# Designs tried in a protein design chat: VH-VL binders against q00174r1585to1775. Part 1

No score or structure here was measured in a lab: all are predicted.

Target 1, 191 residues: q00174r1585to1775
Amino acid sequence: SLLKHVSITTPEFHEESIKFDMWPVPADEILLNETTLKADFTLREVNDERPAYFGVLDYLLNQNNHISAYGGDLAYTLHFTSGFDGKYIVAPDVILFSEHNALVHTSYEQPSRNEPFTNRVNIVESNFQTISGKPVSRADFMMVLRDLKVIFIRANYWEQTLVTHLSDVYLTLADEDADGTGEYQFLAVER
Below, numbering starts at 1 at the first letter of every chain, in headers, positions and changes, except where a header shows other numbers; antibody chains aren't numbered by Kabat.
F, E and O are the ipSAE of ESMFold2-Fast, ESMFold2 and OpenDDE, as the mean of both directions, binder to target and target to binder. V2 is 0.75 times the mean of E and O plus 0.25 times the DockQ between their complexes.
[cut] marks letters that were taken out.

## First folded at step 1 (VH-VL)

Design b1
Fold by ESMFold2, look of step 12:
Formats: C-alpha cells, structure tokens, sequence
Structure b1 (fold): chain C 191 residues (1-191), chain A 123 residues (1-123), chain B 106 residues (1-106)
C-alpha cells in the first residue's frame, strides 16, 4: 500500500476554522530524498500568493495519539528562493491539526531568502494559539495531541516564492532530547 | 449512488477551445479529488490532471501544461476541464473520475467515472 | 515519467479458461498498481488496487499479484462478461496507464 505521508496545502484561514486546499501531487514529487521535502511553486497558477504548508505525518506506528510529544520539540530546517518584488505573506508557521481543532504557532524569528533557517518549537500550549489568536488550555492542547492528524509547516513567506526545501524534520519527545525511536512515530527522519 | 454526469459531445475546429463539465452527486463533493482522463478512438487511457475541489488546486500532466485549465463550482458540485489550442490529435473521449482517496490524501486511483464526453476536432 | 507495458497485447480465450495478464513498470513502484476493466463504449471499472486488493463488488475470480516492476492480473475461470480490455495504472507518481490487454472470445 502507498499511504501519502507528506503533502502540500494552501489553507484558507477563517475566524475559528481552516479550509484546506491540498495540492494534488504525489508524495514522490514532494520527497526530494530521505530527509528533504520540496515545494515547487513554479508549477502553480500565476498570482496564487496564498500561504502554503508542508504536511507531515507518521502512519507507520502511532497514527493519531501523540501525547508523548508534549514538552518535546518540533525541529526543522527551511531554505527557500523567491523574487524580490513580492509582498510578505502573513501566516502561522506551524499548524497542529486534529479531527476537530487546529492550533497555530508563529515563530519570532523568520527565515530569509536563500539562507538556511533552523527552527525549534517546544510542543506546549503556551507556544500555540487558536486560529483567532486566543490562548489554549493544557487540557485542550493535550486533546489535540491525542487525536493529531497532521503537522503543517509553512512553505512560503513571500509572494513569488519559487522553491522551498524542508529538511531534517523530527520530533524530540519529552523523555529524550534526540530520541531516535520516537522519530518514526511522527515524522520521517532518514537522511 | 455516487454519480458523475458529463456534458454532451462537442465538435470543434483546430485552434478552438472546449470546456467539458462533470456534475457530481451522492457524496461530499469537496472531500474527494477529481481526475480527467482521455481516450482517443481505438487507443488507451491518458491521464490529464487532477483538481482538489475544496480550494481548486490542480496538477496537470506535463503534456497538457499551458493548454488545460481545471476549475470547479462548489455550489453546483461541478468540475470543469478546458482544453485550448485544439488539434486533431485531441479528438478523444474525455472522462472525469473520482479519486478514491479522502480528505488530506489523494489515492490516485479512480473508483467512479463519468460517462465520457466525445470531443471531435476536425477542420 | 513511469512507463507501463502490458503483455500480451491481446489474447483469445474460452469461457472457463484461466487468463493471466502482465504489467511491467519502467522503474520500481512498490505495490502502487491498479487494474481496470473496460468494455467497448463504457468507462473503465476499478478491479484491483494496491496490486492485490480486490475492489468491493468485484468477483473473487479476479486476483492481482506482484511488486516492484512485475505485476499480474489473473482471472481464474473466465465468464462471458469478462471479455474486455484490461489496463494497469501506477500511482507511485503522477498516474500513467499501460497500453491495455484485450481479452477476446475464442
């Protein structure tokens, strides 16, 4: 069986919900190699400047319940190219999506064109908000982790983005800083 | 009772465009991707592209890039395929077909097909 | 692009015969292979997905096998309604179809 473990989406953000527009591309057009994903914006419609996201999910071991990720870190490296005449795109950097809820994170530091950017997001409720920017209780945050469907990681930051690479994505569980076993529960980590 | 009902046959001259419609019923339209596949008379099947009707994102086979446009109207549960700069080799039956995948993931295999629309390109 | 070939291009068989059709991919596609049946003037019908999984409502006389580059569709005992053209399709990347195998009455 081929389950799609990676995806690209262009969401529409509403006041309390997200309407996803998943790119209908097969995983092998996204997986550049074992540790790197590619989003190729040059194949999209002109003037489509909506925010786009890589979706990552580990279907191998534990499809939905990720409570053990609480207190750990999501780590990843971005590198993108774009034109210089476009506007900045305002959007969250990470989305935790469950069946009925979505929580968003915006990092203080933002990537620059053509420079590798490594980010590390601590998986705790204080780093996330509702779609409308409201605080999240620990209980509600844990419910999202219990029924987690996808983690989305932002793929574009400027209009006229050309190509974005996402590499070295993994989740460090709370009991270990670099738990190799935990890497396959949630994100593909092979280099 | 999934049904895909396509628009009627078309006859076009070289250089013209054609727009084929595919009306879906019996399921949640925005939860399933839609493909377009064509078949020239007496020939095999040729994949043209895919649309996500939720937000309208598409991917097209390289052969048709620049000539094919896929759109949808969620209020009528209808997908459209428009092929421009027609040539005689574009004479074919055009099918819409539903992707069996659901929600966030395309399956890229096709469980329900429209009846087909014959497009004839002749000078 | 992943190219598929099928053999034979056509065959003739009698009701009750066992029929085997092969599909070969130009590169490895794991188990990402689909089989369709098409009768003249009709749309294709999904038979088998994931190389060997039988679609609901498809008779058990149909079976699929294989992985990697070499795949087979087998009809254990042909019935009159099985005379058709059979196509393989891969979904390891953007879809491509095999050229078809026509199964005719002998």
Amino acid sequence: as target 1 above (191 residues)
Amino acid sequence: QVQLVQSGAEVKKPGASVKVSCKASGYTFTSYYMHWVRQAPGQGLEWMGIINPSGGSTSNAQKFQGRVTMTRDTSTSTVYMELSSLRSEDTAVYYCARDRGYDFWSGYYLDYWGQGTMVTVSS
Amino acid sequence: AIQLTQSPSSLSASVGDRVTITCRASQGISSALVWYQQKPGKAPKLLIYDASSLESGVPSRFSGSGSGTDFTLTISSLQPEDFATYYCQQFNSYPTFGPGTKVDIK
Scores: ipSAE 0.111, ipTM 0.660, lowest interface PAE 5.7, mean pLDDT 84
Fold by OpenDDE, look of step 10:
Structure b1 (fold): chain C 191 residues (1-191), chain A 123 residues (1-123), chain B 106 residues (1-106)
Amino acid sequence: as target 1 above (191 residues)
Amino acid sequence: QVQLVQSGAEVKKPGASVKVSCKASGYTFTSYYMHWVRQAPGQGLEWMGIINPSGGSTSNAQKFQGRVTMTRDTSTSTVYMELSSLRSEDTAVYYCARDRGYDFWSGYYLDYWGQGTMVTVSS
Amino acid sequence: AIQLTQSPSSLSASVGDRVTITCRASQGISSALVWYQQKPGKAPKLLIYDASSLESGVPSRFSGSGSGTDFTLTISSLQPEDFATYYCQQFNSYPTFGPGTKVDIK
């Protein structure tokens, strides 16, 4: 399960780096149950409108080689509540954080308030960019996967977010018909 | 060496607020969480809350939610704890204490402590 | 919240005595327990972390053991400077402290 090690962090995006500021919340306060994480934004400063992310890592991803994740799909369901007067927060939806690099993904489809949102992100270079918005080569992408440390999943999309639940986080097997996936063998990540 | 030096004793009336400071030195201030713990006279230790390295996030014990505000100033390596709506039962020595470390796996334990700040609330 | 209890609440001992203090958690906390020593008018001092790891600079006469719900702090041979109050603290969740055990001189 990707929920074995969990955290909530607020990133500070710099031109060439991301600094992650971890919330002082223990794992047992984040883990609502075996499949659901909770982010309580009432713990933040009232004027903090920065994005927040769930940090997830399972046993499979907590290794030195995660190439098998290539071509797979990161899937998750997000549900959040927020006030209606807040503005949209511009930030990536998913961040692959490795020992040496960070890659970001922004989905076209965005979640709505007060309804479950299921997202699926194919783990391929074409879905990711550098922090500065540059494209990523397959070679560089594979290096990031090799050195992958944490997958960050966005927890807030709007100002005045109150609570976010993240559930059903998992990686699916790569589709044999998917572009660029045929050359690799893939493993599913246990839920 | 690591040092946490707190502000001096305070005497407050009920309903007032108190703000205690904790100046840190001897380590990378922006790398460690800071806790606040209090101790009423002759009583045990009571955890109040924690503030992350940047000061952007705090977690407070439920007992103090709505009354406690923790902040930190990186430029002066100082952490602050403000407790409002003081009552007599808030009379205690208040300690700042550095968290040894916090990550995805480990919890909170306190390796260095300030000398404590006595706060007396009396009419 | 996780509650901690300590036994005994107080004890009297002599220099050279073996002293054992127990800390019990209301639920399993693995090894997420620490021990502190506090002397009157002073801040607590970290003694043991992760249930059994001795903090740097702490005398070897101090030791910790246990896992799950039951933990023990042991002073193999009590010294004059060891008369103090000892607190356990769990960090499996937000910190909570035991009520303390006062070790007095007999």
Scores: ipSAE 0.357, ipTM 0.766, lowest interface PAE 1.7, mean pLDDT 89

## First folded at step 14 (VH-VL)

Design v6
Fold by ESMFold2, look of step 14:
Structure v6 (fold): chain C 191 residues (1-191), chain A 123 residues (1-123), chain B 106 residues (1-106)
Amino acid sequence: as target 1 above (191 residues)
Amino acid sequence: QVQLVQSGAEVKKPGASVKVSCKASGYTFTSYYMHWVRQAPGQGLEWMGIINPYGGSTSNAQKFQGRVTMTRDTSTSTVYMELSSLRSEDTAVYYCARDRGSDFSYGYYFDYWGQGTMVTVSS
Amino acid sequence: AIQLTQSPSSLSASVGDRVTITCRASQGISSALVWYQQKPGKAPKLLIYDASSLESGVPSRFSGSGSGTDFTLTISSLQPEDFATYYCQQFNSYPTFGPGTKVDIK
């Protein structure tokens, strides 16, 4: 489970980097239960348009190397409430963050208010871009996975988001095909 | 060389507000969280809240929700705490204190403290 | 919130005495406990973190022990400069402090 070390942060995007303003909220205010995280925006100003992200995979198993996730999937379910007067927030949906690099993914499908949204992102370089929107080489992508610190998953889509739940987060692997058509296996990652 | 220098003592009337400053030096200001802790005369320590000086995110003790505002100015490496609707029981020394943790982590314990600012609220 | 208590609330001791101060948490906090020393008119000073780790520059006569709910600060040979109030603080969640133990040198 990717929910072992959790956070909520607000990024500041620069040309080639991201700096995160981590919410100083302990994990027990974020972890609603063993499978669900909660982000509570009700204390935000109504015109606050800053995107916020759930951070998962912090210090997973005291390891940073996730090269084996290449070709697998990141899957998760979002559900949020919001007011109607707020504006849409333009931001990436998933950020792979390492000590040296950050790569972003934007899904073409977007969650609707009060409706569960299940997303699945294949962990390959073609689904990610640099902060500035440029292609990523496979070599650079693998370096990010080798030194992966945090996976960030977007928590809000509208200025007046009230509460967001993130649930059923998991990361799978894919096997190399021995006969060319192969079998792909889903491997649960748990403590 | 880490140093936290606070603004001077204040005397206030009930119902007023007070704003205490804490200027940091000797380290990268935006890399460490800052806390505010107060101590009434002859009493123990009471945590008030925390600010991330990089982006300004805060979390306040529930006792002070609605009355305390924490801000910072990165150009002067200064954090501020404003306490509104003052009462006589708010008479205390107010300290800023640096969190031992850094980016992406906070420890909620303090390795460096300001000298303290006495705020007296009297009728 | 996690409540901390300290015992005794005050004590008097002579130079050279072994002094023991206890801190008890209302629920388990593993080793997420620190000790501060505060002298009159001064800010608190960090002595011990993670229940037993000595902060740099703190004399070796100070030691900490315990885990879970029961913690102890020990001064093996009290010195005149150890006249102070000692506070425990937990950091397992939002911080709370013990009420303090005043140590007077007699």
Scores: ipSAE 0.021, ipTM 0.600, lowest interface PAE 7.9, mean pLDDT 84
Fold by OpenDDE, look of step 16:
Structure v6 (fold): chain C 191 residues (1-191), chain A 123 residues (1-123), chain B 106 residues (1-106)
Amino acid sequence: as target 1 above (191 residues)
Amino acid sequence: QVQLVQSGAEVKKPGASVKVSCKASGYTFTSYYMHWVRQAPGQGLEWMGIINPYGGSTSNAQKFQGRVTMTRDTSTSTVYMELSSLRSEDTAVYYCARDRGSDFSYGYYFDYWGQGTMVTVSS
Amino acid sequence: AIQLTQSPSSLSASVGDRVTITCRASQGISSALVWYQQKPGKAPKLLIYDASSLESGVPSRFSGSGSGTDFTLTISSLQPEDFATYYCQQFNSYPTFGPGTKVDIK
């Protein structure tokens, strides 16, 4: 994939806003290869039991024109390891972050330790809520897509997570493209 | 005008700790990452670590892990670097350096530097 | 860690001379390279970023080029105030610096 501009961040959820504490880890340390991201929680000096997310920046999604993503699917594969005494961390699986809004998605299916988990999120308003849990209108949803800055994908689900790999991140334009035939072409920016 | 003003020179014994401060002004303190870089006398530059704008996350060079602690005080616009278990090899000028990235981004290169703090470790 | 080397380690040149310093990375770093100037007793000063972009306020006689593993800093016409040590630094990963090139003015 063309995942070159990526980040790891720990969000603090407020009533109607999210504050992100970005991990100062260079992209080269996050990118295991061209298609796989890595978050190593063991390297953190402080034990943080808050949720963490991989961030995919806006310009990877075709130069700020994200309206075409409507009705498509965000697909990814997650694999993580964790200790035995950890508890589940309650948090959204995906966050759409724009300049003015943040929308969150929580999947019914949740990943298990030491097992690859493939998720697919249809990019429609019915799959998303505001931070406070309110429904989103199509109009508001489209505004978020229009002004989309970052897509956040959850990196940890349990306390004492050790390492997480996120791979095969795709954005397709239609439900019928679930088999990979309609892969969204991401843009790469060289540093 | 961006300014980074560091604390004065330090003389320490081996095994002791030193804490250097870096007071920032002339810009939005909470919008930029801060780095620490040191330079032994007559030697090159060595990156030590980075702290995010709010001091919530740090990343240190492997060489200093377990010995270096970086903190921020947003109320005074000051960044601190504490190095423990000092050795003679830690004798160097220590610099705070602002990350070129802005608005909560980082670039891992440095546009503004403090004047440096000489730390001498000798028995 | 990515290692950087510089050539030469030192040089002497006259005012008006064209000076060229090279920096080589142990692996590809795209354009994630910067150049600093450091004068004795002073902190480094950023000259070039993204391999070839001139930092604001830096004289146009300074220029940078290169990508991948080989990079060059050029001073088109050396001035008396250019006496300094020049360092390259990569930021494709955790920062590492070149060993420096000392430029003495004859």
Scores: ipSAE 0.413, ipTM 0.783, lowest interface PAE 1.9, mean pLDDT 90

## First folded at step 16 (VH-VL)

Design w4
Fold by ESMFold2, look of step 18:
Structure w4 (fold): chain C 191 residues (1-191), chain A 124 residues (1-124), chain B 106 residues (1-106)
Amino acid sequence: as target 1 above (191 residues)
Amino acid sequence: QVQLVQSGAEVKKPGASVKVSCKASGYTFTSYYMHWVRQAPGQGLEWMGIINPYGGSTSNAQKFQGRVTMTRDTSTSTVYMELSSLRSEDTAVYYCARDRGSDFLSYGYYFDYWGQGTMVTVSS
Amino acid sequence: AIQLTQSPSSLSASVGDRVTITCRASQGISSALVWYQQKPGKAPKLLIYDASSLESGVPSRFSGSGSGTDFTLTISSLQPEDFATYYCQQFNSYPTFGPGTKVDIK
């Protein structure tokens, strides 16, 4: 598998930054199996409004950075178990986090309770914003990809979330070789 | 240079509680998790729990559930461990230890820097 | 919880000897194992992480190997400062430690 480390975190959004509070849970309690992650919210209070995120890190084939992901797609499937009356939590769906910058994406389509939700995010600057909601230049976007530390994928959408599973995570790479072939890599979790 | 400096030795009676401090310096306090590990005289090491000093969240070893409380003060870069309902078998050196991993990437769950240790003696 | 055992519990050796210490896990832990050195009255010191990776500043005479359930710490040529107790620790789940191996001067 291509994935080496996983985590679950909660963010604190500040005007120009995000600070993550990583859950003190080891990877083997997050990994349901080699391809599926679990986030267990059962110790949270029923009205807890804080969003949480799966953190995944991978090295792209033949690269020590993630510039080759530009123009590709991040795809994943979420499945939620939650109560029916909890309030919706407003937060980004995907966060690209580098050493000094974070870019956020919010998808138009949103998951339904207790149903699988498959999402696909094209990795281009027009699908992302700064934390404060401002546009991102291609140059700044490429700098984030060059120094990318982790991709965060939202783990809960409602109060009363009990358990979330993340599966089928992959990152399609764009390769502009002269013959038109591109590399296609699946992201997977491996211990 | 990373340094963890713990409070001094304690002598307690059974049934009392003890609170040990661990002051961190030489790194960004809120970026690294802190663990507590103890060692009874002449014996091996025993993990007690972990605290995230940024948010204050904790997880404790099952053996100490209900008896150990970990807190922190970010303004002084200090972590505290309080052990209640002391018994004679709690006599040990108590260490704070820094988790190798960062709060943005992953836990290490192994320890690169340790405090000097705090001897807690529980005698009747 | 994942139990670790170490063998031997103690050994006597001379300066210059090759020393090997083993650690066995009660279930597979991949390479999620570390080694510490501890001298009397001192805190443990990290030597090896991820089963075989040498921590910065640790002499190259120390090496680690193994995966799954069986792991080894080797000191290729024992030095006077290496007389200590050595502990393995797994991090595949919540941390647990081996019982230690004491290395004494002969």
Scores: ipSAE 0.006, ipTM 0.563, lowest interface PAE 9.7, mean pLDDT 82
Fold by OpenDDE, look of step 16:
Structure w4 (fold): chain C 191 residues (1-191), chain A 124 residues (1-124), chain B 106 residues (1-106)
Amino acid sequence: as target 1 above (191 residues)
Amino acid sequence: QVQLVQSGAEVKKPGASVKVSCKASGYTFTSYYMHWVRQAPGQGLEWMGIINPYGGSTSNAQKFQGRVTMTRDTSTSTVYMELSSLRSEDTAVYYCARDRGSDFLSYGYYFDYWGQGTMVTVSS
Amino acid sequence: AIQLTQSPSSLSASVGDRVTITCRASQGISSALVWYQQKPGKAPKLLIYDASSLESGVPSRFSGSGSGTDFTLTISSLQPEDFATYYCQQFNSYPTFGPGTKVDIK
C-alpha cells in the first residue's frame, strides 16, 4: 500500500543537515480521507516547539523520473487550529529531501489560524535554497529531483497547534494551472 | 545475527511499576523502530506501543496511555518499557519486537524479530 | 480498532496433511496482514508478510493468500515442527492480532 509512505515528522535543523524524528503514527490515522491528511498534535505526550511536516514519498509524483517535475508546481491547501498563547515557529514551508541533499523553500505568504491556506510552489531552483541558506544551481537542483525521496510539507506554524489538515496536494507540470491534474490520490485500503 | 535480549522475570505488587529492558545487537540500532507486545498466560498477543529509532517519539495503544513509557538508549542499544500502576491483569510475558521497516523514514507495524520475552507477575 | 477473527480456533492434523487457516478482518485492510507461528514458551516467528510474501528462511510449504477482509494461511504438507499456534496480524492501523489457531497432533 502507498499509504505507508505518508508520515509526520519533526525535523531538527543543523548547519548542513536535517535530522528527522518521525511520528510513529499508522497511516490510517494520518489519512483522514482520500485527499486529506491529518496531524493531531493533541495526541503528543510532549509539547514540542519544533516544526512538524507531512512527509510524502515520490509516489506523489506517480512517475519513475522525478526530473519531469521541474518547472511544475506543488500545490496544497493547509488548515490548522491553535491555541492563543503560542509563538510563531520559524521554519521552511517545503523540504525536498533526497538521498544526498535537502533543499528548503520558504513562502512569502504564510497561513493564518482557522483559515484555509492554499499554497503553490514552483519547482525551480530559484524557489529553493540549501539548509544553510545558499542558492542552488540548476544542476544541483536537478540532481535533487533525480534522487528525490520525500517531499515534506509544513504542518505547524505556531507552538500551540492543535490539529492540521493538509488537503488537495497537487503536482502539476510545466507550471500548468490544471484543475485536478496531478492530484495526489491516496490509495485507500477499503477492500 | 539479529538478537533481542530482554531482562529477567519480574514479580511486582499491585500499584507498583516495572521496567523491562531489551538489548539489541546484530544490526544498525538507529535504523529500526521497536515495539512492545504482551501476552497474558494462555491468551493472545496484544500490542502496547512503538518507539522510533532515536527514541524521540512514541505511540502507545490507547489502553496503556498514561501508564506506559518507552525509552531508548542509543549508546547501549537498549530499549526500555516501563509500565506503572500495575494490576493483576498486567501479568503477562512482555516482548520487544523489531519493526520490519529498515529505514528511519519508514515503519511497517509488523515484527520480524522478537525478544525472548519477560514474564511479569503482578500479585498481592 | 480493526478486529481479526480466525477459523478454526484449533485443529488436529497429521504429518503430511494440508492445513488451511483463515483470518477475517472487520474491515478492509488490503494486503496489510502478516502471519506468525508461536510455539509454547517461545516468541512468535514471522512467516508471511503482505498477505502472501514468504519471510526469508521460512519453508516453502507455508503460503499466504487473500486481500481485503479474507485471508488464508496454508501449510501444504504439515511437518512435525509445524505443530504450533498461528496468529494473523493486521498493520493497516494500529496492530491487532487474531485470536490464534492451535494446530495439534491428531
Scores: ipSAE 0.744, ipTM 0.884, lowest interface PAE 0.7, mean pLDDT 91

